# Designs tried in a protein design chat: miniprotein binders against p81326. Part 23

Target 1, 226 residues: p81326
Amino acid sequence: MLHFGGFIMEINHISKILEKEREEYIRNKVEEYLKQGFSKDDAVNKANQSWRTYIGHRIQDVIYNLLKKFLKDSGLKVTTDKALNNRNLPEELDKVKRLIAINYGEYLFLPDADVIVYKVENNDIKIIAIISVKNSFRERRFETTYWKLKLKESPVTSHIKVFLATPDKDNEISYKCPNGKPKKMRIILEYELDGIYFLKEDFEETEKAKHFGKIVEDIIEISKKL

## First folded at step 11 (miniprotein)

Design xe1
Fold by OpenDDE base, look of step 12:
Structure xe1 (fold): chain B 226 residues (1-226), chain A 82 residues (1-82)
Amino acid sequence: as target 1 above (226 residues)
Amino acid sequence: DPELEKAKFIAKIIKDLAEELGLSDEEKLRELVKLIEWLAIMYGAEVEVEIENGKIRIVIKVGNVEIYIEIEDGKVRITVKE
């Protein structure tokens, strides 16, 4: 039994794997587009565009799989917004879906919840955390903050922790005050959210901004207080 | 079969990692094993590792598809079985 407690998340290994995945993905897509009659240059360009869409979903899937694996021994469960979008849900997931819903008077809407962590005790479900996964901040920069604030407005959802996980490849939020100038987005996200977790080494660490490897421990600790 | 295609994709990644890293020493072998374990986790696959008498056997389960990896004498053999 490999005591999973000591799996230091080696971000370097994950990055290396994702790079190899990119190379293989691009190769396969280029071959597909060539077979469709595109030129080599067009095939490469289309493959790269396809990869940009794919990698966003891939990172979300990776984070889901990591959390699912490392939280399993603690008895915590993990699901996704995609799983909750089904018309026919198992009772457990239907309850999870209802427990994260936000009231807009005549309507209930779900927050953006890429990954949801919950526990089941005596047939009761407690939502522990929602993890929003962002590969880039080009669009919807404060959407996660909006959902955090909305969840706080209800006693049903106010206890739910909201985390952001990101590789932040373009260093959009990695530092608070690079060159002495405050980064508005980093400061606001860190202030409003319960934590930011980086899938990289090069960032400014704070009480709320941590390496992604710490998210498992933090979630387990939160789960014990609920 | 989506699971089979996924398994084949994973197998290709493992092959590429092994070729890049090389299998010339124990340190590289250990690194490759770690990479394979991480790769399995990243795909939500189960992984089993056995190390006996200088032979490394790894099984990755992707749904109903299994990837068998054998590393011995500086060589890697990968087999995908449905």
Scores: ipSAE 0.824, ipTM 0.933, lowest interface PAE 0.4, mean pLDDT 91
Fold by ESMFold2, look of step 11:
Structure xe1 (fold): chain B 226 residues (1-226), chain A 82 residues (1-82)
Amino acid sequence: as target 1 above (226 residues)
Amino acid sequence: DPELEKAKFIAKIIKDLAEELGLSDEEKLRELVKLIEWLAIMYGAEVEVEIENGKIRIVIKVGNVEIYIEIEDGKVRITVKE
């Protein structure tokens, strides 16, 4: 049971909606591929492959929309790395971009931060947190920890909290010691990051590994200290 | 129109949720309304709910497209307007 600024949420609400979205998405894609001349088996395989790409982007959008909605009344603003890559940046977003950019000599790069939370006080922008959204850990498993370590190297960015949000459907990081043996990926991610937020109920909860619904309260608490 | 296609998709999800729940009692009706509110939030859409005279009216605003949902006597009527 999770509380979002006056809303009472069962974790099942988001999961139930996403399940229905999956069913409709797959049906539409199979129909599309059949009309393109693919066999039934090929259409189904392609539809499932398309869903894997879609769900990653969809979960990112869901997280963005939820945070934007529920952090608004606390004076916190939310943007995305995609928005920061636009050609015509408003001054506010240009400042956000400059405050998270990492210097590599003659090159300047943004960390891979799907969602960025910040506040504006007296024309000053303070970056509160970046959230990396991962649906799967098959590749680039420790990318988020790399960016946390890079942000820690400068006093300008060392305060920025780095969170990971994931459904972790394949249970790649859900437990620290499954079957009595340490899971390296979970242990390192939890050690190095400021938090891991699971979009499911079945995982080992710790001070840093929590239900996603806790993220709003955590971000608000952090923002009060900055 | 991307906003119209998104609104039609949302409307279909609402229809699917209503069919699965089976609007036979007040508890199921309240659950559907809550799911619709969360669905709107998940899309970053504005949602307004009004309950009057045993009718439930919900408006979801997806950019310039509006989804009108009326629930009465266990029936769900959905209209998508640009």
Scores: ipSAE 0.768, ipTM 0.922, lowest interface PAE 0.6, mean pLDDT 87
Fold by OpenDDE base, fold request of step 13:
Structure xe1 (fold): chain B 226 residues (1-226), chain A 82 residues (1-82)
Amino acid sequence: as target 1 above (226 residues)
Amino acid sequence: DPELEKAKFIAKIIKDLAEELGLSDEEKLRELVKLIEWLAIMYGAEVEVEIENGKIRIVIKVGNVEIYIEIEDGKVRITVKE
């Protein structure tokens, strides 16, 4: 159990809170849709659909806030791709943006980087890790892997760790070979990425597949080697 | 106001957590406080906790909105102030 700032990062609390958020969100959305004249069944369906979109952004925000909080004392900084998507960036963030850019010959593009962890030492910025947050693996299954591979191709970005954080609520990647059937996504993601961090307890733990509570420690350790 | 709506939402979650957990003993009370602190962190909100003689006062700052939580004698009172 990692104690940061007097808090034990217990995923149980996060999960419990997110479940209560879900219950409240669904209730509110159902009520909203009923007031709009939808049937009960339609309101529930629409609420559930809305939740799927909402929770994706919510988990990203949660992870950002957690990392920001727990990495602060280590002198590590956290930003997001959204924060970098501005024309007028502070110098520090402009440097961060440039340091994660991928070369495509005539063009530079940014990887999908939901959360970016970096340090500033002697006015130099070092990118430590990119965390991709995925709530489901139905679409863009290997997108994070693609970005990892692309980052690895350049000496400028090859040191950047790429992590996946997921609640994996549907158990799409929680186990490698459940019932003897290989989960292609888990196997590939674990192989290609630097780590997978689960915001849940029910998963197959490996050297690379860990509880989200370990991500702070792992990032701090990586930061010391850079 | 998006911050006010967020604060109201958070307040409702706290209420629901308190109702589910119950406030019958000190252990549950401590657990609730911990959950509230986590909730604040998850929202990037500042949280202050004061414990005095079995009364717990918590303030969560959600932007310009403050959530006041008072826990005493197994009761929770939540006030959202703009």
Scores: ipSAE 0.813, ipTM 0.931, lowest interface PAE 0.4, mean pLDDT 91
Fold by ESMFold2, look of step 12:
Structure xe1 (fold): chain B 226 residues (1-226), chain A 82 residues (1-82)
Amino acid sequence: as target 1 above (226 residues)
Amino acid sequence: DPELEKAKFIAKIIKDLAEELGLSDEEKLRELVKLIEWLAIMYGAEVEVEIENGKIRIVIKVGNVEIYIEIEDGKVRITVKE
């Protein structure tokens, strides 16, 4: 099993593993594209593009698996938006889906909720938190903030904590005032969300902006208040 | 078979990690075991580690497919079984 007290250093182990996964993934994809008749340069470019899409889903899966593992002993359950969109949804997950849905008149939509943490007591379901996983902020920069604001508008959903988890490799939100100038995106995200959890070491830590390793403790603490 | 292909991918990653580390001493062995445990958790796979005098055995279960990792005398042997 994993040892007590070193979760921040364990993030570096995750990064090391993901780099090896990237190398093998790219190698396999280049081979595929070469067999399809693409030039080597085109195959490499297409493989890198494919990886950018894949890594977003992969990081979501990693976060799901980590939370499921480390929240289990606290009686907390974890699911994903992908699981909630299955055709034949088990009753428990159908209730989870209904408890996070947002009403837009005759339309009902799910927020940006890549990973959902909830608990079950006497067949009663309580949503604890949703985690939005963002690999980059090139598009839809404030989507997570929008969903937090919408969840706050109803007493049924206003208790739900909304977190952002990100590697932020390009340093788009890692610092509040890089070069002495306020970074609007970081400032607004931190103000509006309940927490930002970085899957790296190099970022400005604050009350709401933390190493990803703190997310388990934070979720457990929140769950005790509900 | 997606479970078999996933297990083979995981096995390749373990081989690459072991090669990069080099298994020259106890510190390197301990780090490899940590990486294997994290890798299993990252895939939602069950992992069991057994250490007997001079030999480390690790089993990762990916659905019905099992990955057996044996580490002895600085060598890593990886077997994927259905």
Scores: ipSAE 0.774, ipTM 0.920, lowest interface PAE 0.7, mean pLDDT 87
Fold by OpenDDE base, fold request of step 13:
Structure xe1 (fold): chain B 226 residues (1-226), chain A 82 residues (1-82)
Amino acid sequence: as target 1 above (226 residues)
Amino acid sequence: DPELEKAKFIAKIIKDLAEELGLSDEEKLRELVKLIEWLAIMYGAEVEVEIENGKIRIVIKVGNVEIYIEIEDGKVRITVKE
């Protein structure tokens, strides 16, 4: 149990809250769709589809807020790729944006970076970690590994840790070899990334595959070595 | 107001949590307080908790909107104020 600021990161509480949030969200959406003239069955189906999209963004926001809260006392800062998608950035964020950019010759592109952790020391910015948040692995399964590999190709970005955070509700990557069958995605993600953090209890723990509660400690430790 | 709607949504979640847990047991009250604190963190909201004489007062700040939660004698009262 990691104690941060007197709070034990209890995934059970987060899960319970998200369950209640789902119930309320579905109820509200069903009511909305019924008012639009859909049948009860159609309203429920549409609400469930809407929830799948919503929960993906919601988990990103939750992780951002958790990291922002628990990294604050360490002096670490947190931003998002969305915050960097502006023409007029504060100087600090403009520097952050430049320090995570990947060179494609005539063009610079940003990696998918749901959360970016950095420190500011003597007006110098050091990028510590990028966290990609995935709710499901149905599409773009190796996108995060692509970005990790691209970041490694430059001495400017090679030090940046890339983490994956996921609830993995469908057990797509929770186990390496369930029933004696290798899960290619888990094996590759764990090999290529610096860590995988699960927002659940039921998973195969390894040196790189950890409970999400450990991410704050790991980031702080990395930050001390930079 | 998006903040108001968010605050109302949070208030509903708190109500549902309180109804599910029940408010008759000190252990359940402590669990509810923890859940509310986590809920506030998950939304990036500030939370203040005061426990005095068997009364629990919680204030959650969602931008300019405040959620007031009072728990006393096994009852929960939630008020959203702009």
Scores: ipSAE 0.811, ipTM 0.931, lowest interface PAE 0.4, mean pLDDT 91
Fold by ESMFold2, fold request of step 13:
Structure xe1 (fold): chain B 226 residues (1-226), chain A 82 residues (1-82)
Amino acid sequence: as target 1 above (226 residues)
Amino acid sequence: DPELEKAKFIAKIIKDLAEELGLSDEEKLRELVKLIEWLAIMYGAEVEVEIENGKIRIVIKVGNVEIYIEIEDGKVRITVKE
């Protein structure tokens, strides 16, 4: 029995495709900036900056599309925080939104949840997991752990698994003790979160730190217990 | 048209992947087909693959826009049709 409906997920295929997308995106942006009068060096720097913003959203879209495709045969549904922030939500998504919202007295806010997995049984919605997608850890490095801790504070949301998905191309959290020194970010993220899923091959695997290809199986198993 | 622009971008990526791989043997052909299938999945697009008489035909459906990829004799032809 294969986990991906008879199709094997190869992390290197995703990475290869994203690199080609980067090349084409950068080429297009450099041309745009050159036409605006920027020097070649400035155009390249601006294009790279633009890509850094774009790639975060692109990886979220990739993860959404993969999970949507490979979870639907298990009766699991997938949405995004972008979809939940739209006005005039369908009733089902409005329920999802209410079920993950965090109460701050007079205010109600969604956690930073890029991708949300849920199921629907007898008009009841059960949130299974949220996946936060990070391309870089230079800023807002522990934001995901904050949301995990907030979700744990309420019996209504304490069951929700909080995962981090990342390519981590710069090895910011790929190893627990690089160069013989504990990496604070990796250690705290792994301790507090329910799992970290790497979109690459080269990282230190643990019970919670796994290849992204394992996420479908893990989510399905969790859903059976709820 | 967002669907048409997405399809054209996907087609360009496929062309770039094929050029980098070089379609010199059967192993590289199989790798390109895998990459095309994953590319379609990554965009949430439907993909169909047919192999007949040594020709590979792939159709990617991006809403109402279709991308036709034909691989024959080490050459890739890509057509985007609305």
Scores: ipSAE 0.758, ipTM 0.914, lowest interface PAE 0.7, mean pLDDT 87

Design xe1
Fold by ESMFold2, fold request of step 13:
Structure xe1 (fold): chain B 226 residues (1-226), chain A 82 residues (1-82)
Amino acid sequence: as target 1 above (226 residues)
Amino acid sequence: DPELEKAKFIAKIIKDLAEELGLSDEEKLRELVKLIEWLAIMYGAEVEVEIENGKIRIVIKVGNVEIYIEIEDGKVRITVKE
């Protein structure tokens, strides 16, 4: 197993694996669509569309699995908003759900978060961080900042760190002032969130904009202060 | 069997990685082992690596399905066992 300290140097392994997964996924889908009677051109187009739908969920799963793996020895637990929306929740997860719920008068809603990190001490649950995973910023560009602001409105949830994790392959938020012009999305996201973590090497690093490999260390340090 | 299908997909990715990388020297062998470990972690699968008498054995556990990878003399053997 790779130790925490080596994590940053190996982000290229994740990218290499995902590209190979894409190639095999598309090959399998083309074969599937051809067997269904589609032309070769249609099968290829449908396979590529299927991958675009799939990759967003795949990246979230990868981040969940990485965090679960590398936070385990620090006594930190990881769950997802999808898991919290299930019927018949275990007591522990039901408490996590209640501890992040936002009050809208007659209604209680969970913030739209992909991954939630928490700890359990003396039967008490403390929510550490929520990580939003975005593959693209074409839609719902500032959703994560909205949830950060809502969590700040209550002293019960104001301590919860809100992070964004992204490959940002299209460089939509990778640089603060590309071509000398301030990039609104990058500047606002960095200002409002507690951190942005990039699943790639080429981006403008700042105190809040970091390589994804540093997220584990940051979460552990935050948990020690709570 | 979703675990079996996932294990077969992982095994195919490992085979593809080995073919592309080539196992012509120790540096490329080390790189393949790292890629296999990361692949297992990315699927939430348990992985164990053992080096014995110049032979590398890797076991990936996908639920109740095990993937056995043996690397010796630049050759890769992959077996999926329920």
Scores: ipSAE 0.784, ipTM 0.922, lowest interface PAE 0.6, mean pLDDT 87
Fold by OpenDDE base, fold request of step 13:
Structure xe1 (fold): chain B 226 residues (1-226), chain A 82 residues (1-82)
Amino acid sequence: as target 1 above (226 residues)
Amino acid sequence: DPELEKAKFIAKIIKDLAEELGLSDEEKLRELVKLIEWLAIMYGAEVEVEIENGKIRIVIKVGNVEIYIEIEDGKVRITVKE
C-alpha cells in the first residue's frame, strides 16, 4: 500500500467521491434543464450527456491535483498544457513550454501534454514526464504514442517519459489478451509508452501497466536519474 | 462567485457522504474524515483537521472561501464562509 504524504491512495475513495460528484452534478443539471422547459426525461438525458463531457475534464483535473500534491514534498513541479497556452507566460513556464516543443523544420509544435512534471535545479528546468489523461479510447487512440515517438527523435526531448493515465471504464486497454485475443490498443500503448497507470483495480498488471498509485514513486525515481 | 459556488458544491458532497456513511461508530467517522481529505486534495484545496475531545473540526480552503466542518456526537455541521 503506497503511502503518499501519509495517505494511502485508494482508488475506492476517489471513485466514491466521483460518484457523489456525479449525483450532485446530475441533480443540478436536471434542475437547470427543467427550468429551461425540458421534460424530466429529457432533462435527465441531457444531464447525463453533460456529465460524460464534464467527467473527462474532471479526471484530468483530479490527476493534476493529486500529482501536484504528492510530488510537492519531492520538490517537483506540475503544470498543464492549458497553463502553457498563454502568450504571456512566466519565465519558468515559458522555459517548460520550449523544452517540450517538437521540431517540424520551420515550425515548433507542442505535444499533447495534459500534465507536465518538471524540476527546477539552479534555475535550470528539466522535464521529467508528460502524462496524457484519457477517459476513453474512442477517439485519438494513438495520439499519445505519436507524441512519444516524436519526443524520442530529438536528444532535447528523448529523455522525457510519457505516461498514460486512465480509469479505462470500458476495459479497452485493461487486459492484453482477454479470451486469448490480443488487444491491439493495450499492446501498442504498453510497448510504445513508458507506462500506463490505471485508476482502477481490475486490470492486468505488468512492468509498464500499473496502478495509478505507483505513478508518484515512479516519477520521483525518474527525477533522481535526470 | 465561482469559488463560492465550488465551495457550496463541495459542502454538499460532504453532506451527502456523511449521510450515506452515517456517524454511528468510530470507523465510519474515520472513513468520513479520510473521504473529506481526499475530496479536498481532488479539488486542489487545502485541508486542516483537528481532533479534540471527540470533536472533529475540518477546514477546507477553496481560494478565499472556507468550508468549516464540525463533527460531534454523531452530528455533522457544515458552514461555508466567504
Scores: ipSAE 0.810, ipTM 0.930, lowest interface PAE 0.4, mean pLDDT 91

